# VHH binders against Death domain-containing protein 1 (DTHD1): the designs that were tried, part 7

Target 1, 86 residues: Death domain-containing protein 1 (DTHD1), of Homo sapiens (Human) (q6zmt9r679to764)
Amino acid sequence: DNLLHWLAEELSEENAESLSSTLPLRRSTIQLIKLKNPDDLTEQIHEFLCFWKKSLPTFTDKLRLLARHLRKIGRSDLAEELKFKW

## First folded at step 21 (VHH)

Design f3 (from j2 with T101S Q107T)
Fold by OpenDDE, fold request of step 22:
Order: structure tokens, then sequence, then C-alpha cells
Structure f3 (fold): chain B 86 residues (1-86), chain A 122 residues (1-122)
């Protein structure tokens, strides 16, 4: 997912921790993602975003939800940019 | 009662192989992510390998290509096949269960076995 990969590149480590804490993901999933990519923050973020997106029903407004989470962690700038790129 | 019980540890020579088992009971095993941790003497506990409820696997760089984590949901058992063992693999190995809920934001793995000792020495 190119868009999610872009987003992953724009997030700091702190943002990643905050975002992963707000998204409905098992903590074990996050740890296993980190295990697989211990030195690649971007890939870690990309993977848990993809995992999250995949876990959502097809009828879900995934963009709206993701934007909400981004605003929640103080990255309203990315939320707006995401809507533009989507 | 939720329980994890490791077995299969022992003394093995460098280059040898060992297969650990973890018997799970008291919960629906197939629904949970599972993992193996290890703790060497004087060191902290480290995540070695994990397997999602869906079957995908992840490995620490130090064991990748040598260790294989697998699960048999019909037997409620987690396995760790350890090949090409090295002295630095010496540790107590722990089986661990992840959370059921994606909304639980506590520890990533919070159910543990008692551990089984693996000693790699010539």
Amino acid sequence: as target 1 above (86 residues)
Amino acid sequence: EVQLVESGGGLVQPGGSLRLSCAASGFTFSRYDMAWYRQAPGKGRELVAGIYSGGDTSYARSVKGRFTISRDNAKNTLYLQMNSLRPEDTAVYYCARGPDSPYYKGTPFDVWGQGTLVTVSS
C-alpha cells in the first residue's frame, strides 16, 4: 500500500507509539511486527497500518478512521494530507 | 485455568538440534498469537519467535534460519524447532500467549509458562 507507506515515512517514533496504541491492534501483533523489522521503523509502521486496514470490514470508511487517529495523536497535518492523497 | 507448560529442554552439543513443546490449556488456543521468549543467565528476557493466530511467523535476527516456530491447534501445542544450536542459545525458554482483544493495551504477552532450560555446551 503506497499511501500507507508514505504515511509511515512521515511518522516519528513517538507518533508510531501513539498511533499503535490508539489503533485496535493486538499488542502481540505490534511486537511481532517489531521482531520482524527491528531496525526499520517505517516498515514497522507500514505493516501495522496494513494489518489494521486489513482487519476492518469492507463497509468501513477507513480513510475517515485513519484521519481521526492521526488527529488524535497530534498529526492533523498528516490527516489533511492523507485525505488529499487518498 | 489458563496454563502453559513447556517441555523438551535439555543439554545439547553445539550444532545439535532440540524441539521444544508448549502445551496450552484453559483457553481457545487457535485464537491467540503465541511466542517463545528466552532468558540467558544475567540477561533480560528476549523475544525469540512468534506466530500469529493466522499462522504467520516472525523471528529474531539471531535465530532466523535456525529456529522454526509452529503450532498444532488440534493439539493445543506450540513448538520451537531449534537447529544448529550455539552456546549463546543457552537460556531458559518460555512459552507466552498474547492478548485476545485488540483493545487491550497492556503487555504484549501476558501468560507465561514456567520455562524449560536449554543448555548448549560441548
Scores: ipSAE 0.896, ipTM 0.963, lowest interface PAE 0.5, mean pLDDT 96
Fold by OpenDDE, fold request of step 22:
Structure f3 (fold): chain B 86 residues (1-86), chain A 122 residues (1-122)
Amino acid sequence: as target 1 above (86 residues)
Amino acid sequence: EVQLVESGGGLVQPGGSLRLSCAASGFTFSRYDMAWYRQAPGKGRELVAGIYSGGDTSYARSVKGRFTISRDNAKNTLYLQMNSLRPEDTAVYYCARGPDSPYYKGTPFDVWGQGTLVTVSS
């Protein structure tokens, strides 16, 4: 997912921690993602975003939800840009 | 009662192999992510390998290519095949269960076995 990869590149480590805490992801999933990519923050973020997206029903407004989470963690700038790129 | 029971630990020479088992009971095993941790003498507990409920796996860099985590949902059993063992692999190995809920934001793994000792020594 190119869009999610872009987003992953724009997020700081702090943002990643916040975002992973707000998204409905099992904590075990996050740990296993980190285990797989211990030195690649971008890949960690990309993977848990992809995991999250995949876990949602097809009828879900995934963009709206993701934007909400981005705003929640203080990245309204990315939320707006995400909508533009979507 | 939720329970995890490890077995298969023992003494093995460097380069040897060992297979650990973890028998799960008291919960729907197939729904949960599972993992193996280890704690070497004088060190903290570290995540060694994990397996998603879906079957995908992740490994610590230190064991990748040597260890294989797998699960048999029909038997409610988690496995850790350890090959090419090294002295630094000596540790108590723990089986751990992940949370059920994606909204639980506590510890990543919340159920633990009592552990099984693996000693790699010549």
Scores: ipSAE 0.896, ipTM 0.962, lowest interface PAE 0.5, mean pLDDT 96
Fold by ESMFold2, look of step 21:
Structure f3 (fold): chain B 86 residues (1-86), chain A 122 residues (1-122)
Amino acid sequence: as target 1 above (86 residues)
Amino acid sequence: EVQLVESGGGLVQPGGSLRLSCAASGFTFSRYDMAWYRQAPGKGRELVAGIYSGGDTSYARSVKGRFTISRDNAKNTLYLQMNSLRPEDTAVYYCARGPDSPYYKGTPFDVWGQGTLVTVSS
């Protein structure tokens, strides 16, 4: 998914910890992702997003939820860009 | 009662192989992320390898390509195949289970076995 990879690149510079604290992900899953890609923050964030997406029921409005999380961490600009790219 | 019991440790020469097992009981094994940690003498515990509930794996760089983590959900057993062993792999190896809640804020792995000793020496 191109959108999640684009978002991972945008977040890798300043928002990785904030997003991981906001998304409902198991702490074990977060640690194993970090173990897999210890020096590649973009890939860590991309995997965080992919695991989060897979954890949701198929009918869930994932874009709205993701936009909400992005606003929570101070990235309303990315939240609006998601709607534009949807 | 949740329980993890490791076995398969022992003494081996450099370059040798060992296979560790971790028998799990008291919980729905397939639902949990599982991991192997190790603790060398005088050092803290370090994460060596993990396996997600869905079966994907993750490895520390120091063991990638030499160690293989796997799980058998039908037998409630976690494995670690250790090949090309080196003296720096000498440690007590611990099986660990992660909590199942994405909202739990504590440690990444919260249930532990008692450990099995692996010694790699001439």
Scores: ipSAE 0.618, ipTM 0.878, lowest interface PAE 1.0, mean pLDDT 87
Fold by ESMFold2, last read:
Structure f3 (fold): chain B 86 residues (1-86), chain A 122 residues (1-122)
Amino acid sequence: as target 1 above (86 residues)
Amino acid sequence: EVQLVESGGGLVQPGGSLRLSCAASGFTFSRYDMAWYRQAPGKGRELVAGIYSGGDTSYARSVKGRFTISRDNAKNTLYLQMNSLRPEDTAVYYCARGPDSPYYKGTPFDVWGQGTLVTVSS
């Protein structure tokens, strides 16, 4: 939770847009998060990540998946930091 | 056949209350995010309130504190309790269902009811 909030603080609006388009997350969930937090990008991103994490089976290597997504959107720097902090 | 049917619209005075219902059929209601939209004459559809499949809720700022979205999964029914109604709440209200696939990249809400008219006027 602390890690996801840190990550949410480090992502730009463009990064968030890219991440929301590539993460397996319902379009309706994204829309409702935006409705709830229309002026707070960090909280939107944090909620996106939390919903994504909840949607995964408990045995899933969530760090590996998240790092892969971060590299795909051009934030390999954050993927490295995430692995260190995890 | 997947279907959403709204009811409960009508004429109400400012400050009054209405409760809208949306009867759902043809799908596993509990698995889906649901929402209410509205469309005032000459305007586009506006997302008013939503409820996640897990039960958490989200509201447009214009209705927060006045409207309450809820769901009864046993009855396959979505509700919108509207209190302290204002003339600007006058609109056709639509029930909507979001696709449940996290891999679908299209529209946020893909199934719609026919709408129910709410008129707030003296």
Scores: ipSAE 0.630, ipTM 0.877, lowest interface PAE 1.0, mean pLDDT 88
Fold by ESMFold2, last read:
Structure f3 (fold): chain B 86 residues (1-86), chain A 122 residues (1-122)
Amino acid sequence: as target 1 above (86 residues)
Amino acid sequence: EVQLVESGGGLVQPGGSLRLSCAASGFTFSRYDMAWYRQAPGKGRELVAGIYSGGDTSYARSVKGRFTISRDNAKNTLYLQMNSLRPEDTAVYYCARGPDSPYYKGTPFDVWGQGTLVTVSS
């Protein structure tokens, strides 16, 4: 819960754009997230991650998947820190 | 055939209230994010309010606190309760459906109704 908020605080706008390209979420959902908090990037990213987490099957290793995507966007530092915080 | 049909528009005085309905058919309504857009004369379409498939809501700042979006999945109907109406709310209001797939790369809302006219004037 707090972990996704921590991650939202650590991501740049460029990181968030890259992550949204690799973590599937409906374009309508993204648009509504932006509508809700148009001037608060951290809250947009936090809601994005929360909706993404809810969209996955319960048994999916969400930590491993998220860490993999963080490495792909050039944030291996966050991928490693995520493992320690989980 | 996928169809969205808006109703409930009309002429109303400033400060008044109006409830819009959007009857949905031809798809599993509960699976989709839904929204209301509006288009004032001579302007582009503006996203007004949205409701996620899970029921959470989102509002444009200009209408937050005055408008309430809701859905009745049993009746396949989307609603917009509009209170404290102002002349600047005058527009054609459109019901819109988002795509089903998280991999779709097009517009955020891709199915539209024909619209219902709301006029707020003395």
Scores: ipSAE 0.566, ipTM 0.854, lowest interface PAE 1.3, mean pLDDT 87
Fold by OpenDDE, look of step 21:
Structure f3 (fold): chain B 86 residues (1-86), chain A 122 residues (1-122)
Amino acid sequence: as target 1 above (86 residues)
Amino acid sequence: EVQLVESGGGLVQPGGSLRLSCAASGFTFSRYDMAWYRQAPGKGRELVAGIYSGGDTSYARSVKGRFTISRDNAKNTLYLQMNSLRPEDTAVYYCARGPDSPYYKGTPFDVWGQGTLVTVSS
């Protein structure tokens, strides 16, 4: 997912921690993602975003949800940019 | 009662192979992420391998290519196939269960077995 990869590149480590805490992801999932990519923050973020997106029902507005989470972690700038790119 | 019981540990020579098993009971095994941890003497517990409820796997760099984690949901059993064993693989190996809820904010893995000792020595 190129869009999610872009987003992953724009997020700081702090943002990543906050975002992973707000998104409905199993804590075990996050640990296994880190295990797989211990030195690649971007790939970690990309992977848990992809995992999150994949876990959502097809009828959900995934863009709206992701934008909301970005705003919650103080990245309204990325939320707006995401809407533009989506 | 939720329970994990490891087995299969023992003494093996360097370069040898060993297969660990973890028998799960008291919960719907197929719903959970599972993992193997290990703790070497004088060291902290480290995550070695994990397997998602969906079947995808992750490995620590130190064991990648040598260890294989797998699961048999019909038997409620987790496995760790260890090949090309090294002395540094000597440790107590623990089976662990992750949470079943994405909203649980506790520890990544919250159920543990008693562990099984693996000793790699010539």
Scores: ipSAE 0.883, ipTM 0.961, lowest interface PAE 0.5, mean pLDDT 96
Fold by OpenDDE, fold request of step 22:
Structure f3 (fold): chain B 86 residues (1-86), chain A 122 residues (1-122)
Amino acid sequence: as target 1 above (86 residues)
Amino acid sequence: EVQLVESGGGLVQPGGSLRLSCAASGFTFSRYDMAWYRQAPGKGRELVAGIYSGGDTSYARSVKGRFTISRDNAKNTLYLQMNSLRPEDTAVYYCARGPDSPYYKGTPFDVWGQGTLVTVSS
Protein backbone atom coordinates (compact mmCIF):
# COMPACT_ATOMS: atom_id res chain seq x y z
CA ASP B 1 0.00 0.00 0.00
CA ASN B 2 1.80 3.10 -1.29
CA LEU B 3 -0.35 5.56 0.65
CA LEU B 4 0.23 3.80 3.96
CA HIS B 5 3.92 3.56 3.17
CA TRP B 6 4.03 7.32 2.60
CA LEU B 7 2.32 7.85 5.94
CA ALA B 8 4.77 5.47 7.62
CA GLU B 9 7.68 7.57 6.33
CA GLU B 10 6.18 10.75 7.80
CA LEU B 11 5.71 9.42 11.33
CA SER B 12 8.31 9.69 14.08
CA GLU B 13 9.05 6.88 16.50
CA GLU B 14 7.00 8.70 19.12
CA ASN B 15 4.12 9.09 16.68
CA ALA B 16 4.34 5.40 15.85
CA GLU B 17 4.10 4.40 19.50
CA SER B 18 1.14 6.69 20.03
CA LEU B 19 -0.64 5.61 16.87
CA SER B 20 -0.16 1.88 17.51
CA SER B 21 -1.57 2.42 21.00
CA THR B 22 -4.70 4.16 19.73
CA LEU B 23 -5.46 1.84 16.82
CA PRO B 24 -7.37 -1.37 17.57
CA LEU B 25 -4.45 -3.76 17.20
CA ARG B 26 -3.45 -6.62 19.43
CA ARG B 27 -0.36 -5.83 21.45
CA SER B 28 1.02 -9.18 20.32
CA THR B 29 0.70 -8.04 16.69
CA ILE B 30 2.80 -4.96 17.36
CA GLN B 31 5.40 -7.03 19.18
CA LEU B 32 5.67 -9.57 16.36
CA ILE B 33 5.96 -6.78 13.78
CA LYS B 34 8.85 -5.30 15.73
CA LEU B 35 10.45 -8.73 15.98
CA LYS B 36 10.33 -9.10 12.20
CA ASN B 37 11.64 -5.59 11.46
CA PRO B 38 13.76 -4.61 14.48
CA ASP B 39 15.79 -1.90 12.70
CA ASP B 40 13.24 -0.54 10.24
CA LEU B 41 10.75 1.84 11.82
CA THR B 42 9.11 2.71 8.50
CA GLU B 43 8.45 -0.94 7.73
CA GLN B 44 7.12 -1.52 11.26
CA ILE B 45 4.67 1.34 10.86
CA HIS B 46 3.70 0.33 7.34
CA GLU B 47 3.05 -3.21 8.45
CA PHE B 48 0.84 -2.39 11.44
CA LEU B 49 -1.10 0.16 9.34
CA CYS B 50 -1.67 -2.49 6.69
CA PHE B 51 -2.65 -4.98 9.36
CA TRP B 52 -5.11 -2.51 10.86
CA LYS B 53 -6.62 -1.64 7.50
CA LYS B 54 -7.11 -5.30 6.58
CA SER B 55 -8.76 -6.04 9.92
CA LEU B 56 -11.60 -3.58 9.28
CA PRO B 57 -14.87 -4.46 7.57
CA THR B 58 -15.25 -3.32 3.96
CA PHE B 59 -18.07 -0.91 4.84
CA THR B 60 -15.86 0.98 7.30
CA ASP B 61 -14.77 4.54 6.49
CA LYS B 62 -11.10 3.74 6.90
CA LEU B 63 -9.93 7.19 5.82
CA ARG B 64 -12.08 8.93 8.42
CA LEU B 65 -10.89 6.57 11.13
CA LEU B 66 -7.21 6.91 10.27
CA ALA B 67 -7.50 10.70 10.04
CA ARG B 68 -9.14 10.77 13.47
CA HIS B 69 -6.33 8.72 14.99
CA LEU B 70 -3.71 10.98 13.38
CA ARG B 71 -5.39 14.03 14.89
CA LYS B 72 -5.46 12.32 18.29
CA ILE B 73 -1.68 11.89 18.24
CA GLY B 74 -1.11 15.52 17.20
CA ARG B 75 -0.53 14.95 13.48
CA SER B 76 -3.48 16.84 12.04
CA ASP B 77 -1.13 17.93 9.25
CA LEU B 78 -0.87 14.32 8.07
CA ALA B 79 -4.60 13.80 8.53
CA GLU B 80 -5.30 16.66 6.10
CA GLU B 81 -2.72 15.55 3.58
CA LEU B 82 -4.00 11.97 3.78
CA LYS B 83 -7.43 13.15 2.62
CA PHE B 84 -5.93 14.48 -0.61
CA LYS B 85 -3.92 11.32 -1.29
CA TRP B 86 -6.61 8.76 -0.47
CA GLU A 1 -8.39 -22.88 33.93
CA VAL A 2 -6.04 -21.37 31.36
CA GLN A 3 -2.78 -23.30 31.20
CA LEU A 4 0.37 -23.68 29.09
CA VAL A 5 2.76 -26.59 29.65
CA GLU A 6 6.11 -26.81 27.86
CA SER A 7 8.05 -30.01 27.21
CA GLY A 8 10.94 -31.32 25.10
CA GLY A 9 13.88 -29.54 26.69
CA GLY A 10 17.14 -31.32 27.48
CA LEU A 11 20.88 -31.55 26.92
CA VAL A 12 22.14 -31.50 23.33
CA GLN A 13 25.52 -31.05 21.62
CA PRO A 14 26.29 -28.07 19.40
CA GLY A 15 24.82 -28.61 15.95
CA GLY A 16 22.09 -30.82 17.38
CA SER A 17 18.32 -30.47 17.21
CA LEU A 18 15.40 -30.36 19.64
CA ARG A 19 11.67 -29.90 19.27
CA LEU A 20 9.78 -28.16 22.03
CA SER A 21 6.05 -28.56 22.58
CA CYS A 22 3.56 -26.41 24.44
CA ALA A 23 0.22 -27.92 25.39
CA ALA A 24 -2.54 -25.33 25.75
CA SER A 25 -5.79 -25.77 27.65
CA GLY A 26 -8.66 -23.73 29.06
CA PHE A 27 -9.10 -21.40 26.07
CA THR A 28 -9.83 -21.38 22.32
CA PHE A 29 -6.24 -21.90 21.17
CA SER A 30 -6.83 -21.07 17.49
CA ARG A 31 -7.92 -17.48 18.27
CA TYR A 32 -4.67 -16.37 19.88
CA ASP A 33 -1.23 -15.29 18.80
CA MET A 34 1.40 -17.49 20.43
CA ALA A 35 5.11 -17.07 21.06
CA TRP A 36 8.28 -18.62 22.39
CA TYR A 37 10.48 -16.67 24.75
CA ARG A 38 13.78 -17.70 26.29
CA GLN A 39 15.85 -16.61 29.24
CA ALA A 40 19.55 -17.41 29.33
CA PRO A 41 21.48 -17.47 32.60
CA GLY A 42 22.09 -13.94 33.82
CA LYS A 43 20.08 -12.38 30.98
CA GLY A 44 16.58 -11.03 30.52
CA ARG A 45 13.71 -12.82 28.84
CA GLU A 46 13.72 -12.32 25.06
CA LEU A 47 11.17 -12.99 22.35
CA VAL A 48 12.47 -15.74 20.05
CA ALA A 49 9.61 -16.52 17.70
CA GLY A 50 5.93 -15.76 17.28
CA ILE A 51 3.01 -17.10 15.29
CA TYR A 52 -0.19 -15.22 14.58
CA SER A 53 -3.60 -16.78 14.97
CA GLY A 54 -3.65 -16.65 11.16
CA GLY A 55 -0.46 -18.71 10.92
CA ASP A 56 2.11 -16.10 9.85
CA THR A 57 5.41 -16.23 11.72
CA SER A 58 8.15 -13.90 12.97
CA TYR A 59 11.64 -14.73 14.22
CA ALA A 60 14.41 -13.05 16.12
CA ARG A 61 17.45 -12.41 13.95
CA SER A 62 19.54 -14.72 16.15
CA VAL A 63 17.40 -17.79 15.39
CA LYS A 64 16.08 -17.07 11.91
CA GLY A 65 16.84 -19.91 9.53
CA ARG A 66 17.47 -22.34 12.41
CA PHE A 67 14.24 -22.30 14.42
CA THR A 68 10.70 -22.92 13.19
CA ILE A 69 7.57 -22.06 15.15
CA SER A 70 4.37 -23.87 14.25
CA ARG A 71 0.99 -24.72 15.68
CA ASP A 72 -1.53 -27.54 15.54
CA ASN A 73 -4.88 -26.05 16.41
CA ALA A 74 -6.58 -29.45 16.41
CA LYS A 75 -4.21 -30.58 19.16
CA ASN A 76 -4.03 -27.21 20.95
CA THR A 77 -0.25 -27.44 20.71
CA LEU A 78 2.52 -24.97 19.87
CA TYR A 79 5.91 -26.21 18.62
CA LEU A 80 9.44 -24.89 18.29
CA GLN A 81 11.74 -26.90 16.05
CA MET A 82 15.32 -25.95 16.89
CA ASN A 83 18.08 -26.97 14.48
CA SER A 84 21.80 -26.19 14.36
CA LEU A 85 21.78 -25.42 18.06
CA ARG A 86 24.55 -23.29 19.55
CA PRO A 87 25.83 -22.85 23.11
CA GLU A 88 24.30 -19.35 23.14
CA ASP A 89 20.87 -20.96 22.66
CA THR A 90 21.13 -22.37 26.18
CA ALA A 91 18.15 -21.03 28.12
CA VAL A 92 14.82 -21.76 29.70
CA TYR A 93 12.24 -21.60 26.93
CA TYR A 94 8.74 -20.32 27.69
CA CYS A 95 5.49 -20.63 25.80
CA ALA A 96 3.32 -17.49 25.87
CA ARG A 97 -0.18 -16.45 24.79
CA GLY A 98 -1.13 -13.05 23.40
CA PRO A 99 -4.27 -11.09 24.18
CA ASP A 100 -7.62 -11.70 22.52
CA SER A 101 -8.78 -8.08 22.36
CA PRO A 102 -7.33 -5.46 20.01
CA TYR A 103 -8.37 -2.85 22.58
CA TYR A 104 -6.29 -4.26 25.42
CA LYS A 105 -3.13 -2.17 25.73
CA GLY A 106 -1.29 -4.00 28.48
CA THR A 107 1.51 -6.54 28.06
CA PRO A 108 1.83 -8.14 24.60
CA PHE A 109 1.83 -11.65 26.09
CA ASP A 110 0.21 -12.40 29.44
CA VAL A 111 -0.13 -16.17 29.88
CA TRP A 112 3.03 -18.20 30.44
CA GLY A 113 4.10 -21.78 30.92
CA GLN A 114 6.52 -22.99 33.56
CA GLY A 115 9.35 -23.22 31.01
CA THR A 116 11.60 -26.02 29.77
CA LEU A 117 15.40 -25.99 30.00
CA VAL A 118 17.51 -26.35 26.86
CA THR A 119 21.24 -26.84 27.40
CA VAL A 120 23.60 -26.82 24.42
CA SER A 121 27.06 -28.02 25.45
CA SER A 122 29.87 -30.21 24.14
Scores: ipSAE 0.897, ipTM 0.963, lowest interface PAE 0.5, mean pLDDT 96
Fold by ESMFold2, last read:
Structure f3 (fold): chain B 86 residues (1-86), chain A 122 residues (1-122)
Amino acid sequence: as target 1 above (86 residues)
Amino acid sequence: EVQLVESGGGLVQPGGSLRLSCAASGFTFSRYDMAWYRQAPGKGRELVAGIYSGGDTSYARSVKGRFTISRDNAKNTLYLQMNSLRPEDTAVYYCARGPDSPYYKGTPFDVWGQGTLVTVSS
């Protein structure tokens, strides 16, 4: 949770649309998160990541998937830092 | 057949309370995010409150602290407890279901009830 909040803070300067379009999240979930935190992009991203993490099977290598998504949106720097912090 | 049926609307004085219900059928209710929208006369629909399939809630600023959304998965029923009602809350209230697919990129909510009218007036 702390790690996902760190990541959300690093991404608050980035295009959240790219991340929301690559992570498999329900559109209803995205709308309800935006309703909850309409003026706080960092908190929206943090909630997106938390819901994404919760949606995965328990056995899933969440770190590897998240790093892959970060590389896809052009943030390989964060993908590498994530491996270090995990 | 997937259905959402709202009830509990009516005429109430400012400061009063109402409890709306939405009976769901034809789908696995517990798997879906649910929401209440409202549409005031001459206005578009607006999202008022939502409840995730996992039970967490989200509210529009205009109703937070006054309205409480809840769900009873055993009864397949969504609720909206509305307290401290104001004339600006006058609207038709709609129950809505969000698609459960994380890959669907269309509208956030795809199934709607017919609505229940709430009028807040002295």
Scores: ipSAE 0.612, ipTM 0.875, lowest interface PAE 1.1, mean pLDDT 87
Fold by OpenDDE, last read:
Structure f3 (fold): chain B 86 residues (1-86), chain A 122 residues (1-122)
Amino acid sequence: as target 1 above (86 residues)
Amino acid sequence: EVQLVESGGGLVQPGGSLRLSCAASGFTFSRYDMAWYRQAPGKGRELVAGIYSGGDTSYARSVKGRFTISRDNAKNTLYLQMNSLRPEDTAVYYCARGPDSPYYKGTPFDVWGQGTLVTVSS
């Protein structure tokens, strides 16, 4: 997912921790992602975003949800940019 | 009652192999992510390998290519096949269960077995 990869590149480690804590993801999923990609923050973020997106029902407004989470962690800038890229 | 019981530990020479088992009971095993942790003498507990409920796996760099985590949902059993064992693999190995809920924000793995000792020594 190119869009989610872009987003992953724009997020700091702090943002990633915050975002992963707000998204409905099993804590075990996050740990296993980190285990797989211990030195690649971008890939960690990309993977849990992809995992999250995949876990949502087909007709879910995934963009709106993701934007909401980005705003919640203080990245309204990315939320706005995401809307243009989606 | 939720329970995890490890077995298969023992003494093995360097280069040897060992297969650990973890018998799960008291919950729907197939729904949960599972993992193996280990704690070496004088060190902290570390995540060694994990397997998603969907079957995908992740490994610590130190064991990748040597260890294989697998599960048999019909038998409610988690396995860790350990090949090419090294002295630094000596540790108590723990089976662990992840949470079922994506809204649980506690520890990544919160159900543990009592552990099984693996000693790699010549």
Scores: ipSAE 0.895, ipTM 0.963, lowest interface PAE 0.5, mean pLDDT 96

Design f3 (from j2 with T101S Q107T)
Fold by ESMFold2, fold request of step 22:
Structure f3 (fold): chain B 86 residues (1-86), chain A 122 residues (1-122)
Amino acid sequence: as target 1 above (86 residues)
Amino acid sequence: EVQLVESGGGLVQPGGSLRLSCAASGFTFSRYDMAWYRQAPGKGRELVAGIYSGGDTSYARSVKGRFTISRDNAKNTLYLQMNSLRPEDTAVYYCARGPDSPYYKGTPFDVWGQGTLVTVSS
């Protein structure tokens, strides 16, 4: 899942905090991801995105939702790039 | 009533092994992320290991490779297999349940057991 890893590499620490706050993820899941990857922000973000993606029904427009979240955190540039790469 | 009850603590020599159990009741066990925390004398609680509702696991660096968390959803029981025990593993170990809602923004773990004491000493 190169695309989610690419996105994880593009996000800053500030972006990651905003994203973890806006994505519907269990607080326990977030804590366990941080436990597994305490010094690797990119891997933390990648795991956040993977868990979020898995939590959605198959019919869900995941691109549209992810792009919406990226725009909410101030990364409309990544939202557009994501649409191109999807 | 939601309950978590730990057992299996005791005195063990360095290098030894111990298996902790946590019996869960009053909720659909398989739906929840579960974890083990520990609290050494005079210290705060620290997260040791967790297991997601989907079965994936996560470990603190200090215990990875020595401790194994597992769950038996048919028996509503969480386990912690502790191998190669060291004196610094001495602590009260707590079983904890995380809320199942992705929209709840409170504590990561909302239900706790009473704890079971593990003492590692010669």
Scores: ipSAE 0.629, ipTM 0.875, lowest interface PAE 1.1, mean pLDDT 88
Fold by ESMFold2, fold request of step 22:
Structure f3 (fold): chain B 86 residues (1-86), chain A 122 residues (1-122)
Amino acid sequence: as target 1 above (86 residues)
Amino acid sequence: EVQLVESGGGLVQPGGSLRLSCAASGFTFSRYDMAWYRQAPGKGRELVAGIYSGGDTSYARSVKGRFTISRDNAKNTLYLQMNSLRPEDTAVYYCARGPDSPYYKGTPFDVWGQGTLVTVSS
């Protein structure tokens, strides 16, 4: 999933913390992600996004939801970029 | 009602192997992330290995390649296979269960067993 990896590369540490605090993902899952890659923020973010995506029903418009979260954390620029890379 | 019961601890020589088990009851085991923590004498608890409800695994750097976490959802049992044991692996090992809600903001693991002692010494 190249698109989620691209997004993981584009997010700052502050953006990632804001995004991870608003994602509906289990605290245990987040802890295990950090355990796997404690010093690799990009991979942590990538895994967060992948687990979040997998937690959603298949019929869900995942792109729209992700763009909404990006705008909420102040990264409307990435929300627009996401549309073009889809 | 909800219980986690660890077993399989004991005294093992350096380089040896040991398999820990955690019998779970009172909840739908397959729906939860599970983990093993350990607490060495005079230290805090540390996360050793975890297994997601979907089956993926994660390991602390100090045990990766030597320990294997696994689960048998039919038997409601969590396992930790420990190989190439070292004296620094000496600790009480705890089985832990995560919450099932992505909206819960408390601790990452909220149910604990009583622990099983592993001693690695000559």
Scores: ipSAE 0.581, ipTM 0.858, lowest interface PAE 1.3, mean pLDDT 87
Fold by OpenDDE, last read:
Structure f3 (fold): chain B 86 residues (1-86), chain A 122 residues (1-122)
Amino acid sequence: as target 1 above (86 residues)
Amino acid sequence: EVQLVESGGGLVQPGGSLRLSCAASGFTFSRYDMAWYRQAPGKGRELVAGIYSGGDTSYARSVKGRFTISRDNAKNTLYLQMNSLRPEDTAVYYCARGPDSPYYKGTPFDVWGQGTLVTVSS
């Protein structure tokens, strides 16, 4: 997912921790993702975003949900840009 | 009662192999992510390998290519096949369960076994 990869590149480590905490993901998923990619923050973020996206029903407004989470962690700038790129 | 019970630990020579088992009871095993942790003498507990409920696996860099985590949902059992063992693999190995709720914001793994000792020595 190129868009999610872009987003992953724009998020700081702090943002990543906050975002992964707000998204409906098992905490174990986050830990296993970090285990797989211990030195690649971008890939960690990309993977949990992809995991999250895949967990949602097809009828859900995934963009709206993701934007909401980005705003929640203080990255309204990325939320707006994401909508533009989506 | 939710319970995890590890077995299979022991003394092995460097280069040897060992297979650990973790028997799960008291919950629907197939729904949960599972993991193996280890704690070496004088060190903190570290995540070694994990397996998703879906079957995908992740490994610590230090054990990748040597250890294999697997699960048998029909037997409610988690395994850790350890090959090419090294002295630095000496540790107490723990089986752990990850809560199945995506809304739970506590610890990533909340149920632990008692541990099984693996000693790699000449």
Scores: ipSAE 0.903, ipTM 0.965, lowest interface PAE 0.4, mean pLDDT 96

